# Designs tried in a protein design chat: miniprotein binders against b1l550. Part 58

Target 1, 279 residues: b1l550
Amino acid sequence: MRLPEELLERARDIHSEAPSHRIKLDRVGSFGLKVPVEFKGFLLLAEADVWVSLPEGRRGVDLSRQVEAIYELSNPPKDPFSLCREAAISLLEKLNYADSSGVSIRFDAPLQDGESLKYYGVEISSIASDEIINKIRVEILGMTACPCTAELIRAYKSSEIAATHTQRSLGILEVSTKAEHPDPDKLASIIERAMSSPLRTYTKRPDEGGLVIRSLSNARLAEDVVREMIHLFLEEFGHLPEDTHILAAVRSMESVHMHDIYAERSFSLDEIRKEISSH
Key: E = the ipSAE of ESMFold2; O = the ipSAE of OpenDDE; V2 = 0.75 times the mean of E and O plus 0.25 times the DockQ between their complexes.

## First folded at step 7 (miniprotein)

Design kw18 (at its last look DockQ between E and O 0.42; V2 from the best seeds 0.00; counts 0 for: pae E 8.8 > 1.5)
Fold by OpenDDE base, look of step 7:
Structure kw18 (fold): chain B 279 residues (1-279), chain A 83 residues (1-83)
Amino acid sequence: as target 1 above (279 residues)
Amino acid sequence: SMKRVRIEFTFDEENREEVLEFLKRLARELAEKYGLIVLVYVRDGEIRIYVRGDPEAVDKFIEEVLKELEKRGVKYTVRVEEL
């Protein structure tokens, strides 16, 4: 049912009214939209958030225009990087009262694993204000083997093969930069290489045994994983602007404990370069 | 006061990728120089630049972009729209 258009002449524009309290809001938008994206030859239905700032003198945001902005750019489906950037700008174009805008797109990215697929979580964002910041967060599971338990067992049993507990560990890389979004596959690869071993969607028995042996021979603390992630990141992405901000983190779902072990480091490229140069 | 401008370029197909990379680089340099927010992107086969900032700085940005394109001898059609 459509209401008569004549009612629009009599109705107040609630969104454009002055609020009862003149307070600026940082983000007002629609969260949990579904938008199609094209990624690595896959057509995916991604979750999207769109938002703008709201000035102190305006009661509400034109939410319909926000949805239109991303929808117009999503048909035909395109890569999520371009979609984020273009939508962020489109939001500023359509909502002139906004000083800042942002778009975030989340999906599971396919990653080839032999004849099957594994995946990593990715969130691609662009924020436009006085500058455009591109952000990408990659999360992928790996396997870690504990070096401490291995050493204890070795000392106790005098075994050549170090038995130890293994667990799933979630590696996280978040990059915020004025440059283009870093390649998420490369970020995922860095995380996997920093682990004791990668996970596999399927394994044949010989492959499974090899995977475990690899993990045991490359035992790492959560702290080791984070440091290795940072090291590998600097090798691959050291060319990014110095003001690029990175979060490297690991959440280890320890198999001998009821809780997880967490380690992180937040840094800018400038900061970490100074730190390394001081040693 | 803040000025917002969309620049739309139509290039011949043969040089579009090279021109795009050039414009991305140039736009970044000029954005830093003038304190502007700039995005270079492709829409519907056209290269677009969104630029926002101080009105005088925006005008200088546009002027310099066009001047640099002329120096390269690139044939293009341009539309400038204030938003």
Scores: ipSAE 0.127, ipTM 0.595, lowest interface PAE 2.4, mean pLDDT 90
Fold by ESMFold2, look of step 7:
Structure kw18 (fold): chain B 279 residues (1-279), chain A 83 residues (1-83)
Amino acid sequence: as target 1 above (279 residues)
Amino acid sequence: SMKRVRIEFTFDEENREEVLEFLKRLARELAEKYGLIVLVYVRDGEIRIYVRGDPEAVDKFIEEVLKELEKRGVKYTVRVEEL
């Protein structure tokens, strides 16, 4: 059913009215939109949020224009980074009362794993105001091996016993910058290399043995995984603007405990360089 | 009252990257000079500039951008749309 468009001349424009309480809002938008994206040859169904700021003198947001902004850019599907940035700008252009706009896009990124696939989590955003700030969060699981238990077992009379507990650990890198979004594959690689060993979708017995031996040879505390992530990040992305902000973290699902352990460090590039150079 | 304008440029693709970096630097300089909010981006193969601020400052921004492009000998088609 479609109603006559002529009714628009008779109906109140609720959105353009002043509100009863003149309070500005930071984010008003549509959340959980399904959007097709093209990522490195894969067509993926991503989840997107779009929003704008709302001044104290305006009652509501033109929500159809918000949704239009991202969907018109999604057809045909394109890479999620271009979509994210372009949609944020389009929101600011289309909604002339807003001081800022934002778009976030979330998807599982496919990654080759031998003859199979594995995945890692990606969430990107772009915030447009006086400047454009781009943010990316990458999450990927890896394997860690406990060095404390490994040392106790090494000290045991039979030093030929090589053993410790291993577990899944979730590594996290989050980057906020005025530059373009860092390549998520490179961020995922940094996280995996900081771990004791990568995880596989499946293994045959010889491959599984190799993974375990690698993890035992590279046993690491969660704290040292975070430190290694930072070291590797600086090698790869030290060229980013000095006010770039990073969060590096690990949540380890310790196999011998009922609870997880967690380590994190937040820093800007200029902050961490001063810290390191003081030694 | 604030003025909002979108400037759309179509030009020879061989020059796009150099012109884009030039426009980003120029837009940043003029934004600081005139107290403007300026975003330079690419959409559909075109360079576009979103500018917001005082109406007279926006008009000066547009004039200076076009003048500098002509000084560089850049061939372009331009469309200016008030938002």
Scores: ipSAE 0.012, ipTM 0.474, lowest interface PAE 8.8, mean pLDDT 88
ESMFold2 (binder alone), look of step 7: mean pLDDT 87; pTM 0.868

Design kw19 (at its last look DockQ between E and O 0.01; V2 from the best seeds 0.00; counts 0 for: pae O 16.7 > 1.5, placed apart)
Fold by OpenDDE base, look of step 7:
Structure kw19 (fold): chain B 279 residues (1-279), chain A 87 residues (1-87)
Amino acid sequence: as target 1 above (279 residues)
Amino acid sequence: SMKRVRIEFTFDEENREEVLEFLKRLARELAEKYGLIVLVYVRTRDGKTEIRIFVKGDPEAVDKFIEEVLKELEERGVKYTVRVEEL
């Protein structure tokens, strides 16, 4: 049933009314939109969140305009980096009462693994206000082997390659910068290299054995992984602005415990450079 | 201004695993609730389990975090020693 257009003239603009409580909101928007993006030659259906700030004097956000902003820019499909940045700006233009906007796009990024594909999780964001801040979060699974158990078994059985428990570990790098979004493939590579071994989508038996042996030969604590991630990050991305903020984290799904081991470090490039230089 | 706090918990062995899981969950939930950056480290030394929680964020939020963690531990009857240091 389509309501008569004449009713629109009589209807109050609820969104523009004064709220019952004059409180500014930081983020109001549509979450869980599906938008097509082009990434590394793949056409992907990504999940998107769009939001703006809401001033204290306005009851609600025009959500339809937010949705229009991102979909106008998503056809034809483009890279998610440009989409985030352009949509964030468009939101501020379309919703002139907002002092800030943001767009986040999430998808599983394909990563070549021999003849097969593996993947990493990526969230690409842009936040617009007086400046544009670009954020990228990469999550990829790897394998860790425990050095503590290995040492205990070595001491007990005197074996060259000590058995130890292995587990899946999720590595996380989150970067916020005024520069362009860092390359997510490079971030994923840093995480994988920081772990005992990468995961594989497809393994033949000899390859599987080799993967495990590599892990055992490169046993690392979750703490070791985080420190290695930071080290590798600085080598690859040390050229970013000093005010660039980084979160490096690992969640190890420990195979001998019911709980996960978690380690992280949050830092700016300026902060970490000072820390390293002091040693 | 951001406040950085290190919270060190020492627990006696009797309920180590349950307490650890509880504390990790609680820390994460509270971190999300208050918009804090929280790090949880577990160390076993001399038969004692030490949990170090690093909390960073708004000073008021950090204080609330500490208060709620301590309250929850007390309500569960967990015996612990705690040291709180501002970093």
Scores: ipSAE 0.000, ipTM 0.134, lowest interface PAE 16.7, mean pLDDT 87
Fold by ESMFold2, look of step 7:
Structure kw19 (fold): chain B 279 residues (1-279), chain A 87 residues (1-87)
Amino acid sequence: as target 1 above (279 residues)
Amino acid sequence: SMKRVRIEFTFDEENREEVLEFLKRLARELAEKYGLIVLVYVRTRDGKTEIRIFVKGDPEAVDKFIEEVLKELEERGVKYTVRVEEL
């Protein structure tokens, strides 16, 4: 059933009124929208959040315009980075009372893994105001092998082949920059190369053996993984604006403990360059 | 009250990145001069690239911004097609 259009002449426009309490809001929007995206040849289902700022003098946001902004751009499906940036700009253009807008898009990204695929987590956002700030967070699992236990076993057995506990570890890189979003595959690669070994979707026994040997040959503390992630990040992305902010972190699901361990470092490019050059 | 405009530039210039950086710098300088909110961005569709400028502020200041941007592009010798849409 559709209501008569004529009612619009008599109904109050609630959204355009002043609120009872004149308090500005930073983010007002629609969260958890399902949108299709095309990423590196794959059609993926993503989740999106869209929002705008709301000045203290306006009671409400025209939510249908917000949802319209991203859905009009998502059909046909396109690159999630373009969708994210363009939708944020469209929100700012469509909602004349907003001084800023934002869009975030989350999806599981496919990554080639031999004859199969594996997936890693991606969340991107774009915030538009008098500038565009782009943020990307990548999370991917890898394997770590404990060097402390490996050394104890070596000393005990005098073995050339280190034995130690291994576990899955979640590596995290988060980048906030005025430049375009870094390529998530490059971020995922940095994380995996910092680990003792990558994880595979499946392996046959000879390949599984090789994976384990690699991990034992590259035993690393969670702290070492974070440091290696930063080193590799700087090699690949040191050209980004100096006020680019990075968080590098590892959450390790330690196989010999009832709890996880966590290591992280956040920094700007300017900050870390000064730190490194002082040594 | 405030004027809101989107300026759309279409061009076939091989130095697109150079023009984009020039427009970002110019837009920032003029935005400060006239008290405007300005955003410069790129949109590519069907192999055609547009440089777009969103500008918001006092109507007279917005009009002066547009005039000066076009003047500077002309002095730089950039060939372009322009469309101005009031939002």
Scores: ipSAE 0.092, ipTM 0.607, lowest interface PAE 6.1, mean pLDDT 88
ESMFold2 (binder alone), look of step 7: mean pLDDT 81; pTM 0.791

Design kw2 (at its last look DockQ between E and O 0.71; V2 from the best seeds 0.00; counts 0 for: pae E 3.5 > 1.5)
Fold by OpenDDE base, look of step 7:
Structure kw2 (fold): chain B 279 residues (1-279), chain A 83 residues (1-83)
Amino acid sequence: as target 1 above (279 residues)
Amino acid sequence: SMKRVRIEFTFDEENREEVLEFLKRLARELAEKYGLKVLVYVRDGEILIFVKGDPEAVDKFIEEVLKELEKRGVKYTVRVEEL
């Protein structure tokens, strides 16, 4: 049902009115949109958030224009990186009162695992203001084996390969940069290589046994995993701008405890280089 | 009153990267000078400058950008649009 246009002309534009309290808002937008994206030859339905800043003198945001901005750019489906950047800019063009805009796109990224697929979680974002900041967050599960328990059991049984508890661990890399978005597959690879072993979607029994043995032979604390992630990240992405910000984290779902073990480090490339050079 | 303007530059391919870096630097300097918000972006091979602020300051910004490009002898086409 459409209201008569004549009635709309009589209605106040609520969004353009002065608010009762003159306070700027950082983000106002539509969250949980579904947009198609093309990623590595897959057509995926991604979740998207779009927002702009709202000046103190404006009551509300034109939300319809925000939705139009991203959907105009989503047909035909394109890569999520370009979609984020282009939509962020389009938001600034369409909403002239906004000082900043942002787009975030989330989906499960397919990753080849032999003849099958596994996945990692990815969130791709772009924020436009005086500069464009591109952000990417990758989350992928791996397996860790506890070195402490392994050492105790080794000492007790004099075994060449000591049993230990193993668990799923979630590795996280979040990168914010003025450069283009880092390759999410490379980020996922860094996380997996930092773990005791990767997870596999499909395993034959001999392969499964080998995977566990690998994990046991490469036992790592959550702290070890984070440090290894940082090390590998610097090797692969050390060319990014010095003001690039990184969060490296691991959440280990410990199998012997009811709680998780969490470790993280937040840093800029400039900061971490200074830290390493000081040793 | 605030004015937002999009400046679109089309450059010959050979000088695009150098011009882009120049414009980024220039835009920052002028934004600071005039108290403006400025974003430099590349879309479809065109360089876009988004500038927002006081109308008089925006006009001065545009004039100065064009003047500096002329001094460098850069061949370009320009489109200026108020948003």
Scores: ipSAE 0.439, ipTM 0.786, lowest interface PAE 1.2, mean pLDDT 91
Fold by ESMFold2, look of step 7:
Formats: structure tokens, C-alpha cells, sequence
Structure kw2 (fold): chain B 279 residues (1-279), chain A 83 residues (1-83)
């Protein structure tokens, strides 16, 4: 059933009214939209959130305009970073009462892994106001090997071959900057290189043995992984604006425990440079 | 009572980044002067400015931006779209 359009003349425009409680809202939007994107030759189905700020004097947001802003830009599918930035700007332009707008896009990014593929998680955001702030979060699994247990086993029989527990660990880098989004593949690479070893989709037995030996020879605490991620990040992205904000974190699924270990550091580029140069 | 304008600049300058930083600084100065909301951004290699506020203030903003570009000797084409 489609209602007559003439009712629009008779009905109150609820959204443009003042609310009973004049309280501004920071994010009002449509979340969980499905949007096609083209990423490095792959056509992917991404999940997107769109929002705007809502001033104290406006009761509601024009939700159809929000959805329109991203979907009209998503056909044909295009680069998710361009889509994210352009949609955020379009929201701000279309919704004249908003002081800020934002778009988040989430997808699994494919990576070549020998003759197969693996993936890592990506979430990007662009927030537009009197400036554009770009954020990217990358999550990828790696392997960690515990150096504490390795040392105990070495001391037990003076063994020259380290044995220890290994586990999957989730590495996280999140970057917020006024510059363009950092390349997610480079962020994923930083996380993997900070781990004891990368994970593979599959391995033949000789390669699997080599992978495990590599991880044992590169044993690291979760804390060490975070520190190494920061070191490698600064080497690759130290040129970003000084007020760029980073979160580096690891959640380790410790194979000998009922619980996970978590380590995290947040910093700005200005802050971390001063910290490092004071040592 | 509020005017919204998108200004698109086409430059044949090899130093687009330098012009972008100049326009960002200029836009912030004029936004404060005239009580406007302004965003400078890039799309398809072109520099754009979104500005909104009082119609007379928006018109003055546009005039001053063009004047300062002329003083700088920048060769450009401009398109102004009211939103």
C-alpha cells in the first residue's frame, strides 16, 4: 500500500520540530548499511555507518538523505577510502542543520598468501566538520611464542633449542590523522612483522616446521609486540602530522590460560618522539 | 537566511599542495572574520571549498578568496554552485 502524497501537506514535519528536551546529539544516523566497494581488484560487500550531529533545536534527522548520500556514491562500486571521504562531505552538504558528519566502512581485506589468500579486518572512518579527520583500524592475527617459558625450559636441561607455548594473537593498529588514510596493507604488515610469526592459510609439513622454529627464535611478550609495532609504525609513518593519534594493541589468546592477555598504548606522534628521544 | 556554496577550483599549478595549504589557512581566517562555517577538501585532484552562513558574508568570503588568489598570481578557473 502506497499512501497518497497529498498527505504530506497535512502532516506535521516531525523531524524539523523542536524536541521536548533541548539536548544536542553527537551522532544520529543509519548503521549497518550494506555497500559494495572495489578494493585492489576485488568486489567486496562492506558494512557502513553514516551519521551527522543533531543540534539541540532539531527533533530528528532526515534519515533518507543520509542513506541517499552514501548509496548514490556507491554505484558503481569504488575505492572504499574515496567513498568514505566523499560520503562524509556529502552528508555535511545535504543536511544543512549538521555541524559534523561521519562515515565508517568495514570490510575484510584480502591478502595474497602464496598461491592462496588470507585476510585482515579493516575499518575506516572520515569525520567532516571544519576539517576532515580520517581514521583507520586494522586487525590481523599472528603467532606469538612466550619467551618466559622458553627460558625456563632452556635452564631446565641447558637446552639450546627453545620450546614454549605458542598461540594466536590479534594485533591492532588504529590511526587518526588529518592526512589521508594510511595504506591498510602497510599497517597489517607492521603488525605481522611485530609478531613471532605470521599465520598462513595452509602449509606443507616442512614449511610448517620452519614457521614454528621461526616463531620460537623470535619469542616475544605481548608487551614486546606492542613496542615493536610502535617502533615499526614510526619507521614507516613518522612523517604524518605531529597531532596524529595512534593506538597499538595486542590481545593474546594464551594457549596455557583460561583467559587472554591484553596490552595497549595510545599516543600522538609528538608525544612518542619526545618519549623516545629522552632515552 | 543561510547560504550554502561549493566552490571548485581548477589549477594548472604543479604546486597544488602549496595552494591547498594556502587556501586552508585563508579559509580559516575568513571564516572567523565573517562568522562562517568552512571546509576545504580535495576531490578528483581538484580543490573545493564548502562554505555556509549569512548570504552577504558568504558572498564576501568568495570575493576575498578570489582576490587573494589573484594577488598571489595563481592561474585558476573557478565554478561556484549554490547548494
Amino acid sequence: as target 1 above (279 residues)
Amino acid sequence: SMKRVRIEFTFDEENREEVLEFLKRLARELAEKYGLKVLVYVRDGEILIFVKGDPEAVDKFIEEVLKELEKRGVKYTVRVEEL
Scores: ipSAE 0.357, ipTM 0.773, lowest interface PAE 3.5, mean pLDDT 89
ESMFold2 (binder alone), look of step 7: mean pLDDT 83; pTM 0.825

Design kw20 (at its last look DockQ between E and O 0.92; V2 from the best seeds 0.00; counts 0 for: pae E 3.2 > 1.5)
Fold by ESMFold2, look of step 7:
Structure kw20 (fold): chain B 279 residues (1-279), chain A 83 residues (1-83)
Amino acid sequence: as target 1 above (279 residues)
Amino acid sequence: SMKKVRITFTFDEENREEVLEFLKRLARELAEKYGLIVLVYVRDGEIRIFVIGDPEAVDKFIEEVLKELEKRGVKYTVRVEEL
């Protein structure tokens, strides 16, 4: 049953009324939407959140229009970066009382791994107001090998033993910039190259042995993985605006502890350049 | 002090695709020049440009878009709506 269209002229527009308490809201939105995107030849079903600010004098948001903003742009499917930016701008048009809007899109990005595939996590967002701020967060697992335990084990015996604890570590790069979103594959590559070794979807026994030996030969503290991420990031993305903000982090699921180890550094490009140039 | 404007253009249907691509390129170039946010899209068979930014910059943007269309000799009708 569909109700008559003419009721729209007779009913109160509840959303346009003033609220009982005149309090501005920063984010009012629809979260957990499923949208199709086209990413590097793959058609993926991504998860999206959309929101707008709500001024103190407006009671509610036109939620159907909010959802329409992203779905109208998602058919036919297109790259998630254009979808994200364009939907954020469209929200400000469709919901003209808002002074800011935001869209986030999350998906697992396919990555070639020999003759197979692996993946990494991507979340992008665009926040539009009088400017657009683009954010991208990339997360990928790698292997880390602890150099401190390796050295302690060497000191324990008269002969060297190539042994230490190894674990999965989650590398994180998050970039917030006025420029376009950085390429997520390049961010994932930076994280993997900073680790002791990459993870593989599968290996045969000789390849597995080689992977483990490589990780032991490239043992790194979580702190040094973060530093290497920053070094590699600056080489690849030093051209971004000076007020670009970066977070580089590692969460290591330590195989010998009941808890994780975490290392993090956030900085702007201007800040880190001054820091490096002072050494 | 953000200004939001929707510009709606009506053109000959056969020329619509070529004009749309021209307006997309022009809008992006001018938005960069004046520090504005723009979206060019089609709704109900009409080409629309949504622009946000500093009021003076928005007014310059609108003026330049219309000027460049006149230079090109494109026949159109236009409606400018402040949101």
Scores: ipSAE 0.384, ipTM 0.799, lowest interface PAE 3.2, mean pLDDT 89
Fold by OpenDDE base, look of step 7:
Structure kw20 (fold): chain B 279 residues (1-279), chain A 83 residues (1-83)
Amino acid sequence: as target 1 above (279 residues)
Amino acid sequence: SMKKVRITFTFDEENREEVLEFLKRLARELAEKYGLIVLVYVRDGEIRIFVIGDPEAVDKFIEEVLKELEKRGVKYTVRVEEL
């Protein structure tokens, strides 16, 4: 049922009223929108969050305009990086009372794995104000082998390749920069290379055996993985602005424990460069 | 204080795509030069540039965009709106 348009003339604009409490809000928006994006030749349905700041003198945000902003830009489907950036800027135009805006887009990114596909999780964000900050978070699973158990078993029984427990580990790289979004495939690759071995969607028996042997031969603590991620990141992305902020983290789903092991480091590029140069 | 400006261009149909690509490139270059946020898009057959930043920088941006369009001899109507 559509209400008569005549009623609009009689109705108060509730959103434009002064609030009972004059307090600015940082983020007001629509979360869990579904938007199509084009990524690496795939058409994907992504989740999107859109928000703006709300000044102290305004009761509510025009949520319909927020939704319009992202959907206008989503047809035809485009890459999620451009969509994110453009939508963030468009929100500031459509909602002129806002001094800041943000967009986040989340989906599972396809990654080629031989003749099959695997995936990694990605969240692409842009925050607009007097500047644009682009953020990307990549999460991908790998495999780790425990060096501590391997050493214990080696001490007990002499073996060239010591048996040890293995587990899935989630690697995380989050990058916030004033530059363009870093390539998520490269970020995923860094995480995989930092693990004992990657995971495979499809393995033949010889390949599976090789994967496990590789993992055992490259046993790493969660701490080792994080440090390796940082090292590899600096090699690949050291050209980014010095104020670029990075979170490198690993959550190891330990197979011998009921709990996970977690390690992280948050840093700016300038900070970490100074740290490394001091050694 | 941040200044927000929308520039709306109306062009004759025959040259819209070429002009759009030109404006996208120009706007990007100028935005980088002046440290501005810029969005170039088409709506309702009009080319729009939304620009955000330092008031003086925004004014220079507008002046340069218009100057470059004049150099190309493109016929257009323009509306500049501060938001």
Scores: ipSAE 0.515, ipTM 0.840, lowest interface PAE 0.9, mean pLDDT 91
ESMFold2 (binder alone), look of step 7: mean pLDDT 86; pTM 0.858

Design kw3 (at its last look DockQ between E and O 0.00; V2 from the best seeds 0.00; counts 0 for: pae O 18.7 > 1.5, placed apart)
Fold by OpenDDE base, look of step 7:
Structure kw3 (fold): chain B 279 residues (1-279), chain A 83 residues (1-83)
Amino acid sequence: as target 1 above (279 residues)
Amino acid sequence: SMKRVRIEFTFDEENREEVLEFLKRLARELAEKYGLKVLVYVEDGRILIFVKGDPEAVDKFIEEVLKELEKRGVKYTVRVEEL
């Protein structure tokens, strides 16, 4: 239904009015948009959030312009990194009252697993102001085996390979940098290599057995996984700017407990370099 | 320094369940008394007790377990191994 244009001309522009309370808002936008992206040769429907800051003197944001900004850039579909960055910039240009903007794009990224596919979760973001900050969050599941229980069972049975409880563990790497977005496949690889073993979508029985044996032979605490993730990250991405911020975390869905074990470290590259040099 | 000890008990089959329950309870009580970590496993007719903590406390734990078993007249063989 379209209202007559004549009636619209008489209507107040509510968004441009002064608010009752003059307070700046950090983020106002549309969340849960669906946008097509091209990633590693796949055309994916991603979830997107777009937002801008709102000055104290403006009641509301022009939400339609925000939606237009991202969809104009989404046809034809492009890589999510460029889409995030370009859309963030476009938002600032289209909404000139905003001093900052942001775009976040979320999807499951395909990852080759032999003849099948597995996946990792990815969130790609860009925040534009006087500077552009690129953020990426990667989440991938792996398997951990408990070294404590393994040691007890080894002592009990005198076996070379001790049984232990195993569980799924979610590894998380979040990177915020003024440089380009880090390669999410590399981040996913770091997380998997830090686990006792990766997960597999498709396994034959011998392969499944081998996967479990690998896990048992590489038993790790959640704390071990986080430390290994950090170590591997520094080896691969130590060239990033010193003000780059990293969150490394693991959530272990412990099979012997009703609760999860969680471990994390947040740091900047500058901070962690100073820490390592002090030992 | 922490001492880790494995205690292996072998019991005659006739009273195994009763002795097991007794040992579990006793181990828990003594662990609390001496501030020790204790795990009890049962396998192939054997009872394994893992105890960890202060060396003196661990020694007292072992002594008291053996004393209580003697009081009950339980026939057992015991092997104590430091881990």
Scores: ipSAE 0.000, ipTM 0.127, lowest interface PAE 18.7, mean pLDDT 88
Fold by ESMFold2, look of step 7:
Structure kw3 (fold): chain B 279 residues (1-279), chain A 83 residues (1-83)
Amino acid sequence: as target 1 above (279 residues)
Amino acid sequence: SMKRVRIEFTFDEENREEVLEFLKRLARELAEKYGLKVLVYVEDGRILIFVKGDPEAVDKFIEEVLKELEKRGVKYTVRVEEL
């Protein structure tokens, strides 16, 4: 059923009224939208959140205009980074009462894995106000091998046992910057290279053996993985603005424990450089 | 009582980076001076300035931006769209 258009002239504009409690809100929007994106030859149905700030004197947000803005930009489908940034700017321009706007887009990114594919998690956002802040979070699983157990077994008097426990570990890099979003594939590569070994979608026996040998040859603590991620990140992305903020973390599902190990470091580029130069 | 304007500048390729930084600094200074909200961004090789606030302040902002570009000797085309 469609109501008569002329009712708009008779009805109160509820959203433009003042609220009974004059409190500004930081984010008001539509969350969980499904939007098409084109990523590396794949047409994906990503999940998006869109929002704007709401001043203390305005009762509500024009939510349909927010939703319309991102869907207009998503047709035809385009890369998610352009969509994210352009939608954030469009929201700020279209919704005159807002001092800031934001868009986040989440999807599983394909990653080449030999002759097959695997996937890693990506969440990007762009927040527009008097500047644009871009954020990206990448999460990818890898394999770690415990160096403590390996050393204990090596020192065991029979010493012919070359073994340690291995487990899946989730590596995380978050980057918040005034520059363009870092390439998610490069972030994923940094995480994987910091692990003892990458995971595969599937393996045949010889490949599985090689994977395990690689991990044993490259045994690392969760703490070591985080430090290596930071080192590799600085090599690849040290050119970003000095106030760029990074979180590097690992959650290791330790196979010999009932609980996980977690290691994390947050820093700005200027902070970490000063720390490294003091050693 | 709020005016919203998008100013679109087209420059030659060799000036764009320097002019972008100049416009960001100028826009920030004028926004503080006149109590305006501004965002400077790039789209399809064009530099855009979104500005909003009091109509007289927005008009002064536009006038001063153009004056400063002329003083700098920058060759440009400009399109102003009220939103």
Scores: ipSAE 0.355, ipTM 0.778, lowest interface PAE 3.7, mean pLDDT 89
ESMFold2 (binder alone), look of step 7: mean pLDDT 84; pTM 0.834

